# Designs tried in a protein design chat: VH-VL binders against Uncharacterized protein At4g17700. Part 24

Target 1, 164 residues: Uncharacterized protein At4g17700, of Arabidopsis thaliana (Mouse-ear cress) (o23610)
Amino acid sequence: MEEYEFLVRVREAGGFDIEHLMDTKPSSCVIGCREFDNNDDYNAHIVLFARMGIHKYNMIQGTNLQLSCVEKYNYRSPRVYSAFYITLIAKDPDACNSLVTFQTRVVEEGFNMTKLSCNIARPKPGPQENAALPRHSVDLEPVDVFYKGSLPEWPPEDAFNDNI
Short names: E, the ipSAE of ESMFold2; O, the ipSAE of OpenDDE; V2, 0.75 times the mean of E and O plus 0.25 times the DockQ between their complexes.

## First folded at step 9 (VH-VL; framework fv_lutikizumab)

Design t05 (from t01 with heavy chain E99G, light chain S52D; at its last look DockQ between E and O 0.51; V2 from the best seeds 0.00; counts 0 for: pae E 3.8 > 2)
Fold by ESMFold2, look of step 9:
Parts: sequence; structure tokens; C-alpha cells
Structure t05 (fold): chain C 164 residues (1-164), chain A 118 residues (1-118), chain B 107 residues (1-107)
Amino acid sequence: as target 1 above (164 residues)
Amino acid sequence: EVQLVESGGGVVQPGRSLRLSCSASGFTFSDYAMSWVRQAPGKGLEWVAYIKYDGSNKYYADSVKGRFTISRDNSKNTLFLQMDSLRPEDTGVYFCARGWDYEWFDYWGQGTPVTVSS
Amino acid sequence: DIQMTQSPSSLSASVGDRVTITCRASQGIYDYLTWYQQTPGKAPKLLIYDADTLETGVPSRFSGSGSGTDYTFTISSLQPEDIATYYCQQYYNLPYTFGQGTKLQIT
């Protein structure tokens, strides 16, 4: 399968739920998947991007969803362009702390967060009989601190290359 | 400042060859995919060819396949289009355009005119 | 190939008018659509990508909307510097294809 043809199939699937395609991925495609379980650490950039999606949704919809955990993400990262398709679990305090599966797409152009944009931020379409149990939670800075000029420091590009 | 400067256009007879160049500056050329896009006089835009950031993948519009060859020299920050067996319908302004692999074009050169006429 | 049908082919409007241009794809393109502005004698300039996302430095009077096969480009209050030809382009699949263009003039 040509690289571009595989990309079209990823695009047809919407980018978030592509596990069924990954066995056919050409080696030249720069597309990766990560699923988190109860023992996984989150990287700070994924938590930041998850929070961006929730904040955008809250601002537009007048809601107060809160990040509970990150379920998985897919990414496409050709050089100075990275697109992240993040599936997360949010908590809605205004609906008796119900859990919802939520999707957000965040694009980073350049490195060190030179330009970030969020163009998808929504509850996952379709039935949400039960949101998955939180798989792993990470302590987060309070939302107030984040909004009031405290941004998480973006990890250096080599944070994944540290052996600690 | 990102700059893309095309050169090598001119007036040629049908069946002849022409080689276009696009010099890139102000960014890391080897991080980006590149395309050629042409515009016939008074007409719209037509994508011509694409080359991946490392040159490993090349794609062509059907109208030029087998006649045109896209290439790049990342050590010289230069994109090329070798145009063989030119036809009158190849007449137009040829732009080089920068993008992220299979994504939109965010920067364009000013173009170089090509006229194929008898 | 994905055909992009752009309407109208030309449009005249006054300063301050709301201008709309439409672009229809022959199949779904999942918001992989750009709008370009080409002023006379110049290269195309990216205005909007992902159907609705403004490129850096593009004035907020420009906007995009739509989904599936039907997309709309809007100038909320036309300015004299907006005289140009506007193109939509899909980048969902190769070959990349453009609409025929809309020539915008000010009366």
C-alpha cells in the first residue's frame, strides 16, 4: 500500500480510532499510536494538549469539564508539523460527576510550542453508555494557575531521549 | 523570512526541454515537502508534481507523468523540475510551493513563466 | 480525481458588503480544504486551512465553514485590498485539485 493511500484510510476513519489499520501501515508513514494503561506515565505535552481541547470546549459551550485521564493518542509528525488525535476521559461536575469520552485534535507547528492550534474538541460521537474507568491519573496544575499566566514548560525535544 | 525563487522559465518550441529551479531560503529546506503548481494564462491553478522532504516519494499529475521529473538537492536548498517533450498545453506560470508531507501549501514563490509555442 | 466546483466564477460587491463564495467537492473531503487569495500579478497566498482555520496574520473578516462536500468562504465586510481571485483546494487525496476560481471586483 502506498504511503498516501494509507493516509487517506486514516483520514476516512477520522484519525482517532485507527488501531485496525496499523497492521497495514507502510514503514515510510510517520504515524504512531499510544494507548495508556494504569501503569503508564503521561508526557507533559499530551496533558497540555488534552487540557487545551477541554478548555476550548468549555469556553465555547459554557461547560466546566475537567480532565480525568488520557486514554490514547495517535500522532503524525513529519518534521516541524505534528498532529495529535487525543482520546481522553473528562468529568462533568454539572452532571453528577459523570464521565464522558472526549476527543481533541491539536496541531503543533515548529518545536517548543511555537504555534499550537486546536481544531477538534468534542465528546466522542456515538453511544457513551459508560466512559471507561480512569486508567491512570496524573496530578495536574490547577486550571486557575494555568489560565493566570502559569503555562507548563514544554519538555525539551530530547525529553524522550533521556535514559532516566 | 521564508523565500522561494523560481528560475529557468522561457519560450521554447514543442518537443523541447526546459529545467526549472526553485531556490529556498529562510527555513530548513530538508524538513518540508515541495510541489510545483502551474497556472495557464487567464486560468486557474493546477498541481503538477510533489516530492517528499527526503526525495523518497514523488507524485505527478497525469497530464505530465512520464515527461516531467521533480527532484531536489537538500545540500543546496534547491528544488527542480525537468520538463521534457513540452506541449503547448504546458504553457503557464510555474510556482514552487512548500508544504508539510501531503498537507496544504503555506508559502509560494512568485513563479517563472513558461511558453511553449510553435 | 476529486472535482472542486467553485461558485460564482466572478462577483462584484461594494466596500462593506458581506461576500460569500462556495466550493463543492465531488466526494467528502473531511475538512482537508484550503482557501487561497491571489492578487493580480502575485503568487497565491494561504488564507484558511482545515476548512475553517485562519493562517497567521490573516484578518478576522475572513472565515471558512462547511463540512463533507460543501464549503463556504466569507468576507464579512469587504475592503478595497480584497480585490483578488479566490481559490479553494482540497488536499485530502492526490492529485491535489483546485476550484476554478472566483474573481472578486469592487464596484
Scores: ipSAE 0.320, ipTM 0.715, lowest interface PAE 3.8, mean pLDDT 83
Fold by OpenDDE, look of step 9:
Structure t05 (fold): chain C 164 residues (1-164), chain A 118 residues (1-118), chain B 107 residues (1-107)
Amino acid sequence: as target 1 above (164 residues)
Amino acid sequence: EVQLVESGGGVVQPGRSLRLSCSASGFTFSDYAMSWVRQAPGKGLEWVAYIKYDGSNKYYADSVKGRFTISRDNSKNTLFLQMDSLRPEDTGVYFCARGWDYEWFDYWGQGTPVTVSS
Amino acid sequence: DIQMTQSPSSLSASVGDRVTITCRASQGIYDYLTWYQQTPGKAPKLLIYDADTLETGVPSRFSGSGSGTDYTFTISSLQPEDIATYYCQQYYNLPYTFGQGTKLQIT
């Protein structure tokens, strides 16, 4: 399978839940699937990205979802950037702490978090079945102290406009 | 500042060959996929060829497949397009464009004109 | 190949007007759509990618929306410097394909 063909399949799947495609992944494709592991070095920034997604959603929708746990994430890292497709469980305190499966896509440009973007932040599409109890609690210890606490307000769309 | 500068364009007769170059600066050239996109006079944009950051994969539009060859020298920050068996329909401005891996083009050169005529 | 049908081919509007351009793909492209601006004699400029994400440094008056096969590009308040030809492009699959372009003029 050609690289772009595999990528098309990933895109067709929406970028999430692509585990079933991985057996056909060309070796040259820098795409991977991971279960969340508290002992994983990626845990810190994945949790941060998960929070970013939830924060964006809350800002837009006026909700107060809270990160319960990260279930899994996919990634694509073609050198110039890394895109993370994160599936997480969020609690809704406004709905008796009901659990909801949440999806977010966060892109890190470069390798030093100089530019982060989030273009997907939503409850998982489809029938929202009561999410299973989280297998892993969110461990905030691995998160760098600089990223602990509340996220800043989401910048307006014109915040970075330098023209006119 | 990201800069892409095309060169090598000119006027040639049908059946002849031409080699275009694109000099890149202001970024790590070897990290980015590159493409050639052309624009016939008064017409729209047409993707021509794609090359992966390490040159391991190349793809071509059907209109140029078998005639054009895309290549790169990462040590010289240069992208190439070897155009053989040129046809009048190949006439246009050729742009080099920086792309992300199989994604959009964020930076373009100013283009180099290619004219194929008898 | 995925065909991109862009409309209209040309339009004229006044400064301050809202301008809308549409692009329809022959199949679903899952928001893998880009909008470019090209002024005469210049290279295309990236404005929007992933259907609705504004490129850094692009004025907020530009926006994109849509899903599936139908996408729209909008200028909320047309400015004199916006005179250009605009192109949509899908990057869902190879070959990359562009819309025919929309030539925008100011009356």
Scores: ipSAE 0.877, ipTM 0.947, lowest interface PAE 0.6, mean pLDDT 92
ESMFold2 (binder alone), look of step 9: mean pLDDT 92; pTM 0.929

Design t06 (from t01 with heavy chain Y53W; at its last look DockQ between E and O 0.50; V2 from the best seeds 0.00; counts 0 for: pae E 3.8 > 2)
Fold by ESMFold2, look of step 9:
Structure t06 (fold): chain C 164 residues (1-164), chain A 118 residues (1-118), chain B 107 residues (1-107)
Amino acid sequence: as target 1 above (164 residues)
Amino acid sequence: EVQLVESGGGVVQPGRSLRLSCSASGFTFSDYAMSWVRQAPGKGLEWVAYIKWDGSNKYYADSVKGRFTISRDNSKNTLFLQMDSLRPEDTGVYFCAREWDYEWFDYWGQGTPVTVSS
Amino acid sequence: DIQMTQSPSSLSASVGDRVTITCRASQGIYDYLTWYQQTPGKAPKLLIYDASTLETGVPSRFSGSGSGTDYTFTISSLQPEDIATYYCQQYYNLPYTFGQGTKLQIT
């Protein structure tokens, strides 16, 4: 199929749940998917992007959600940017540590996080079915890995204002 | 800063040919898809043609398919539109536009006028 | 082809007024919609993409909303420099298509 026709299908699916489309992807599309299971280590930059989405949501909504784990992400890298559609599990300490499936879209312009923006940050629409989700196997909790690593520069102040 | 400068417009008779150029600067041209968009006098905007960053995919509006050819020379940071078999309805200002690969046009050139009349 | 119908075709308002312009697509476009501003004799300028996201450097008085087939562009407090023609454009699928434009005048 033509490249733009595949992209229409991805757009119709909302970008987060596209695994069922991947067997029809034209070779010219640079789109990938990663799912994390019990024994996978997280990429440090994906944890940062997940935390960025949660932080934006917390600032807008006045909440205190915390990253629990990353379930999956997919990405599209058409040369000048990479867009990441991340599905993660957040914990709400103010609701008895209940778990919320959460979605965030983070765009990285250039390479090595030179400019980041977050366009989507929300609890996944619909019913929450993540109470029994297996924890990913890591040496450190994701939040601790984030604070112990080398942090990239924060996005420009206008990256958050443009999405409110 | 990003700049796009169109040239090559003019007045031509129907059935003749014209070649437009768009010179790009202030960004890595070979990373971006490009389009031509036109605007007839006193009218709205009409997309004309698209070319992928490496030139591998090209798409055209039905009104110009078979008559117009989009191309690019990434070594010279230049986008082209070859317009053959010109018709009076091709009259308008032609803009080159930079796009986020099948998404929005974030920078436009100033436009070059094309008039096709007897 | 996805047809974009823009309303009104022209509009007059005073400085400080709230202005709204609507754009209707012939099918769902899933928020793949931009708004452009074109001042006379100039190229279009991107204001809003993804239906509601302001481009960097665009004043906060501009906003976009809507979903599905129905989209709205709003200027919360009209300024003299906002005299222009405004276009919506869908980029959901090729060919990219534009609304016919709304010419905004200040009285």
Scores: ipSAE 0.326, ipTM 0.692, lowest interface PAE 3.8, mean pLDDT 83
Fold by OpenDDE, look of step 9:
Structure t06 (fold): chain C 164 residues (1-164), chain A 118 residues (1-118), chain B 107 residues (1-107)
Amino acid sequence: as target 1 above (164 residues)
Amino acid sequence: EVQLVESGGGVVQPGRSLRLSCSASGFTFSDYAMSWVRQAPGKGLEWVAYIKWDGSNKYYADSVKGRFTISRDNSKNTLFLQMDSLRPEDTGVYFCAREWDYEWFDYWGQGTPVTVSS
Amino acid sequence: DIQMTQSPSSLSASVGDRVTITCRASQGIYDYLTWYQQTPGKAPKLLIYDASTLETGVPSRFSGSGSGTDYTFTISSLQPEDIATYYCQQYYNLPYTFGQGTKLQIT
């Protein structure tokens, strides 16, 4: 399979839940699926990205979802950027602490998190199956000592309006 | 500052060959896929060819398959387009564009004009 | 190949006007859409990618929206410097394909 063909298949799947495609992945494609392991230092930044997605959603929707756990994530990491497709479980304190499967896409540009963007932040589309209780709760503390504090307020749509 | 500078354009007769070059600066050239996009006079944009960061994969528009060859020299930060068996319909401005790995083009050169006429 | 149908082909508006350009794909492209601005004699400039993400340094008066096959590009308040031809482009699949372009003029 050609690289672009595989990418198309991934895109058709929406970027999430692509485990079934991985057997046909060309070796040249830097795409992977991972189960989340909170004991893996490599995954520390995934928690931060997950929080970013939830934070964006909360700011836009006026909700107060809280990260419960990260289930899994896919990634595409060409040389110039890394895109993370994160599936997580969020808790809704406004709905009797109900759990909801949440999806977010976060892109990291540069090697030192020079630029982060989040263009997908939403409950998983489709019938909301009762999310299983997470086996491990996510630590609410910053995953990296360099990222202390709460996430800043999401900029409003007109934050950079240059209209005089 | 990212810069792309095309060269090698000119006027040629049908059936002749031309080699375009694109000199890149201001970024790590070897990390980026590159594409050629052309624009016929007074017309829209047409993607021509793609090359992966390491040159391992190349893709072409059907209109140029078998006639054009995209290549790169990462040691010289240069992208090439070898155009053989040129046709009048190949006439246009040829842009080199930095590609976001099978996604959008974030930087473009000024273009180099190619005219194929008898 | 995915055909991109852009409309209108030309548009004239006044400074301060809201301008809307549409792009329809022949099939779903899953937000893999870019909008470019091209001024006469210049190279295209990236404005929006992923259908709605504004490129860094691009004025906030530019925006993109849509899903599936239908996408919209909007200038909230047209400025004199916005005179250009605008193109949509899909990068969902190869070959990359562009809309026909919309030539925007100011009355």
Scores: ipSAE 0.862, ipTM 0.943, lowest interface PAE 0.6, mean pLDDT 92
ESMFold2 (binder alone), look of step 9: mean pLDDT 93; pTM 0.930

## First folded at step 10 (VH-VL; framework fv_lutikizumab)

Design u02 (from t04 with heavy chain D101E; at its last look DockQ between E and O 0.33; V2 from the best seeds 0.00; counts 0 for: pae E 2.2 > 2)
Fold by OpenDDE, look of step 10:
Structure u02 (fold): chain C 164 residues (1-164), chain A 118 residues (1-118), chain B 107 residues (1-107)
Amino acid sequence: as target 1 above (164 residues)
Amino acid sequence: EVQLVESGGGVVQPGRSLRLSCSASGFTFSDYAMSWVRQAPGKGLEWVAYIKYDGSNKYYADSVKGRFTISRDNSKNTLFLQMDSLRPEDTGVYFCAREREYEWFDYWGQGTPVTVSS
Amino acid sequence: DIQMTQSPSSLSASVGDRVTITCRASQGIYDYLTWYQQTPGKAPKLLIYDASTLETGVPSRFSGSGSGTDYTFTISSLQPEDIATYYCQQYYNLPYTFGQGTKLQIT
C-alpha cells in the first residue's frame, strides 16, 4: 500500500479509531496509535492538548466539562507538524458528573509548540460507551506548575488577523 | 519570509522538452513536500506533481504521467520539473507550491509560463 | 478521481454584499478542503483549509463551512480588494482536484 493510500484510509476512519488499520501501515508513514500511559514522558503534553480541546469546547458551548482521563491518542507527525487525535473521558459537573467520551484533534507546529491549533473538540459522535469509571486517571503531577492554572480564554478566530 | 520563484518557462514546439526550476527561500526546504500546479490560459488550476520532502515519494497527475518528472535538490533549495514530450495542452503557467505533507498548499510562487505551440 | 463542482462560475456583487460560493465533491471528502484566492496575474493565496479554518492573516470576513460533499465559502462583506477568482480544492485523495473557479467582480 502506498503511503498516501494508507493516509486516505486513516482519514476515512476519522483519525481516532484507526487501530484496525495499523497492520497495513507502510513503514514510511509516521502515524501511530498509543494507549495513554501516565509514565510516558510525553503524557504531560497530551494532557495539555486534551485540556485545550475541552477548554475550546467549553468556551464555545458554554459547558464546564472537566478532563477525567485520557484513554488513547493517535498521532501523525510529518516533519513540519504533529497532529494528535486524542480520545478522552470528560466529566460533566452540570449533569451529575456524568462521563462522556470526548475527541479532540490538536496540531503542534514549529519547534517547542510555537503554534497550537485545535480543529476538533467534541463529544464522540454516536453511541456513548458506558464510561462509568475512568480507565486511567489523569496524573497532573508531571505537568509543570506553569500549566496547572486555568487556561486563558479562547482567542477569537480573527485575533491575529488585523496585524494590530 | 517564505519565497518561491519559478523559472525555466518558455515557448517550445510539441514533442520538445523543458525543465522548470523553483527556488525556495525563507524556510527549511528539506522539511516540506512540494508540488507543481499549472493553469492553462483562462482556465482553472490543475495539480501536476507531488514530491515528498526527501524525494522518496512522487505522484503525478494522469495527464502528465510518463512525460513529466518531479525532482528536488535540497542542498540547493530547488524544485524541478522535467517536462518531456510536451503537448499543446501542457500550455499554461506553472506554479510551484509548498505543501504540508499530503495537505494544502500554503505558499505559491508567481509561476512561470510555458507555451507549447507549433 | 474526485470531481469538484464549483458554483457559480462567475458572480458580480456590490461592496458590502454577502457573497457565497459553493463547492460540491463527487464523494465525501471529510472536510479536507481548501479555498484559494487568485488575483489576476498573481499566485493563488491560501484562505481557508480543513473546510473552515481561516489561515493566519486572512480577514475574518472570509469563512468556510460544510461537510460531507457540500461546502460553502462566504465573504460576509465584500471589499474592493476581494476581486479575484476563488478556487476550492480537495486534498482528501490523490489526485488533488480543484473546482472550476469562481470569478468575482464588483459592480
Scores: ipSAE 0.855, ipTM 0.952, lowest interface PAE 0.5, mean pLDDT 92
Fold by ESMFold2, look of step 10:
Structure u02 (fold): chain C 164 residues (1-164), chain A 118 residues (1-118), chain B 107 residues (1-107)
Amino acid sequence: as target 1 above (164 residues)
Amino acid sequence: EVQLVESGGGVVQPGRSLRLSCSASGFTFSDYAMSWVRQAPGKGLEWVAYIKYDGSNKYYADSVKGRFTISRDNSKNTLFLQMDSLRPEDTGVYFCAREREYEWFDYWGQGTPVTVSS
Amino acid sequence: DIQMTQSPSSLSASVGDRVTITCRASQGIYDYLTWYQQTPGKAPKLLIYDASTLETGVPSRFSGSGSGTDYTFTISSLQPEDIATYYCQQYYNLPYTFGQGTKLQIT
């Protein structure tokens, strides 16, 4: 199909759950999916982006959700930016450490991560709620993080499986 | 400072041709998709054509398909619109506009006027 | 093609007034909507993208809202320099399409 037609289908699906579309993707589209299991290592950038989403949500909602793992992400990388739609599992200490599926969208603009922004950060809605939501959260303020050098220090023993 | 400067507009008779140019500066031209958008006198805006950053995809409004050709020369930072078989309804100001592949137009040129009249 | 219907076609207001312009799409466009300002004889200027995100350097008195098919542009306190024609545009799908425009004047 035409490149823009596939993009329209991705947009209609909301960007987070597009695996069912990938068999129809034109080779010219720079759109990809990655799913993780318990034995996979993470790219350091994906962990950073997942934490940005959780941090933004915690700051606005007054919560203390903690990253447990990343389930998957989808990305679109046109020439001048990359958009990442990340599905992750967060732990909620205020709900007896229950696990919640969480969604965040992070955009990397410019060369060498000159600008990062997060415009979606939310617990995954129910199936009917997901279809009705705008692609940008209306109850969150924008938060931009600018990096000029090395990535932030990570607590590796808390974040990754080191056995890969 | 991002700058887009259109040229090549003029007054021509129906059935004739014009070639519009858009000179780009202040950004890496070859990283951006580009569009032409036109505005008839006293009227609203109409998208005309799109070209991907490397020229590999081109799309046209139905009103100009088969008559207009969008192109670019990334070595000269220049966008073109070849306008053949011009009609009176093609009259208007033609803007070049920068976009990130199928996104909004974040910068526009000043426009170049085209008048097609018998 | 996705038709964009903008209302009102013209509007007069006083400095300091709250101004509201609406834009309705013929189908859902999932917030892939921009608002442009065009001063007479000039090129359009991007104000808002993604329905609600202000472009860098745009004053905070401008805002956008809405979802689905119904979108709203608001100037919270009209200033003399805001006299222009305002356009919505969808970029959900090709062809990109614009609303008919709203001419804003000061009384």
Scores: ipSAE 0.536, ipTM 0.792, lowest interface PAE 2.2, mean pLDDT 85
ESMFold2 (binder alone), look of step 10: mean pLDDT 92; pTM 0.926

Design u03 (from t04 with heavy chain S30D, light chain D31S; at its last look DockQ between E and O 0.53; V2 from the best seeds 0.00; counts 0 for: pae E 3.1 > 2)
Fold by OpenDDE, look of step 10:
Structure u03 (fold): chain C 164 residues (1-164), chain A 118 residues (1-118), chain B 107 residues (1-107)
Amino acid sequence: as target 1 above (164 residues)
Amino acid sequence: EVQLVESGGGVVQPGRSLRLSCSASGFTFDDYAMSWVRQAPGKGLEWVAYIKYDGSNKYYADSVKGRFTISRDNSKNTLFLQMDSLRPEDTGVYFCARERDYEWFDYWGQGTPVTVSS
Amino acid sequence: DIQMTQSPSSLSASVGDRVTITCRASQGIYSYLTWYQQTPGKAPKLLIYDASTLETGVPSRFSGSGSGTDYTFTISSLQPEDIATYYCQQYYNLPYTFGQGTKLQIT
């Protein structure tokens, strides 16, 4: 399979649940699936991106979802950017702390997180799975204290259009 | 500032060859895939060829497959398009475009004109 | 190949008008769609990617929406500098394909 063909399959699947495709992944494709591991070096980044997705959703929808745990994340990391497809469990304090599977796509561009974008931030479409108990609690200890505060208000879409 | 400058265009007879070049500056050239896109006079845009950042993968439109060859010299920040067996329908402005890995074209050159006529 | 049908082929509108261009794909392209602006004699310019994401530096009067096979490009308030031909392009699958373009003029 050509690498682009594999990419098309990943795109068709939506990017989040692609484990079934990985056996056919060409070696040239920089795509991977990961179970969230609190001991992983990327855990802090993934948690941050997960929080960003939730924050965006909350700002837009007026909700107050809170990150409960990260279940898994996929990534696509060509040289110029890294895209993360994160599946997480969020709790809704406004709904008796009910749990909801949440999906967010975060793209990191540049070598040092120069640009972050989030174009997907939503409850997972379709039937909710494992909404009873979180599988992996989020360990915020690895997160630098600098990032433990509240996230800033989501910037408007035209925030950088004026070249200020 | 990202800059792409095409060159090598001209007027040739059918069956002849032409080599286009695209000089890139203002970014790390070998981090980006590149494509050629052409535009016939008064017509729309047509993707021609793709090359991966390291040249390991190339793709062509069916209309040019077997006749055109895309290549790059990362040491010179230059993209090439070797056009053989040119046809009148190959006439148009040829743009080099910077591509995010199998995604959109975020920067384009001003194009170089190619005219194939008897 | 995925066919991109863009409409209209041309339109004229007044300054301040709301302008809408549509692009229909022959199959679902999952929002892997780009809109470009090309002024006469110039290179295309990226305006919108992923169907609805505005490129940095692009005025907020430009927007995109849609999903599946149907996508729309909108200029909320047409400005004189917006005279150009606009193209949609899918990058869901190879070969990349463009709409035929929409030539926008101001009356």
Scores: ipSAE 0.863, ipTM 0.954, lowest interface PAE 0.5, mean pLDDT 92
Fold by ESMFold2, look of step 10:
Structure u03 (fold): chain C 164 residues (1-164), chain A 118 residues (1-118), chain B 107 residues (1-107)
Amino acid sequence: as target 1 above (164 residues)
Amino acid sequence: EVQLVESGGGVVQPGRSLRLSCSASGFTFDDYAMSWVRQAPGKGLEWVAYIKYDGSNKYYADSVKGRFTISRDNSKNTLFLQMDSLRPEDTGVYFCARERDYEWFDYWGQGTPVTVSS
Amino acid sequence: DIQMTQSPSSLSASVGDRVTITCRASQGIYSYLTWYQQTPGKAPKLLIYDASTLETGVPSRFSGSGSGTDYTFTISSLQPEDIATYYCQQYYNLPYTFGQGTKLQIT
């Protein structure tokens, strides 16, 4: 399969749910997938990206969603950036702690400095159900830990308020 | 500052060839994919060809397949378009454009005019 | 190929007016859409990508919105320097395709 043809298939699927495509991925295509279960330890960068998406959504929508766990992510790393398509479970304290499957896309780019942007942050389209997926508790991480080593596009905030 | 400068355009008869060049500066050229886009006089834009950052993938509009060849020399920061068997409908201004691997064109050159007429 | 249809093809407006241009795709393009500005005799300039994200240095009077097949470009308060032809372009699939353009004039 040509690289661009595979990429169109990924785009057609929305970037988040691509497991059915991975057996056909050309070797030239730098796309990877990671799924988590209830005993996995999350990479600190993925947790930051997940929180960035939730906080952007909360700010725009006036909600108070909180990260519960990261379900999976896909990434695409061409030469000048890495894009992460993260599927996570958020908790809504204002709706009796109901669970929401949530999607966010975070792009990391730069040289000697990480620049982050978030361009998708939303509840997964379609019917919402309580997630029965294996999940790992996500510890609250201070947002400013990354600021000591990088200056992300995402505004600083007190990460202590990110309850899981 | 990102700069893209096209050259090599001119007036030619149908059936002849031209080779366009695009000189790049102000960025790491071999990190980016490149495209050629053309604009007929008084008309809109038409994508012509794409080349991946390392030259491993090339794609062409149907209107130019088999006649045009896109290439690049990363050691000289230069993009090329070899245009063979030119037709009057190939007349237009040819722009080189930078893209982030199948994404939007964030920088464009000034264009080089190509006229194909008898 | 994905056909992109812009409306209107030409538009006249006064300084300070709100200007709206639409772009319709022949199929869903999942917001893989850009807007370009082209001043006569010059190269196109990127204004908006991902349907709604402003490129760095683009004035906030420009905005984009839409999803699926229907996309909208807006200038909230037209300025004299905005005289140009505006193009939408999808980059969802090859071949990349452009709208036919909207020529904006100031009366």
Scores: ipSAE 0.398, ipTM 0.727, lowest interface PAE 3.1, mean pLDDT 83
ESMFold2 (binder alone), look of step 10: mean pLDDT 93; pTM 0.934

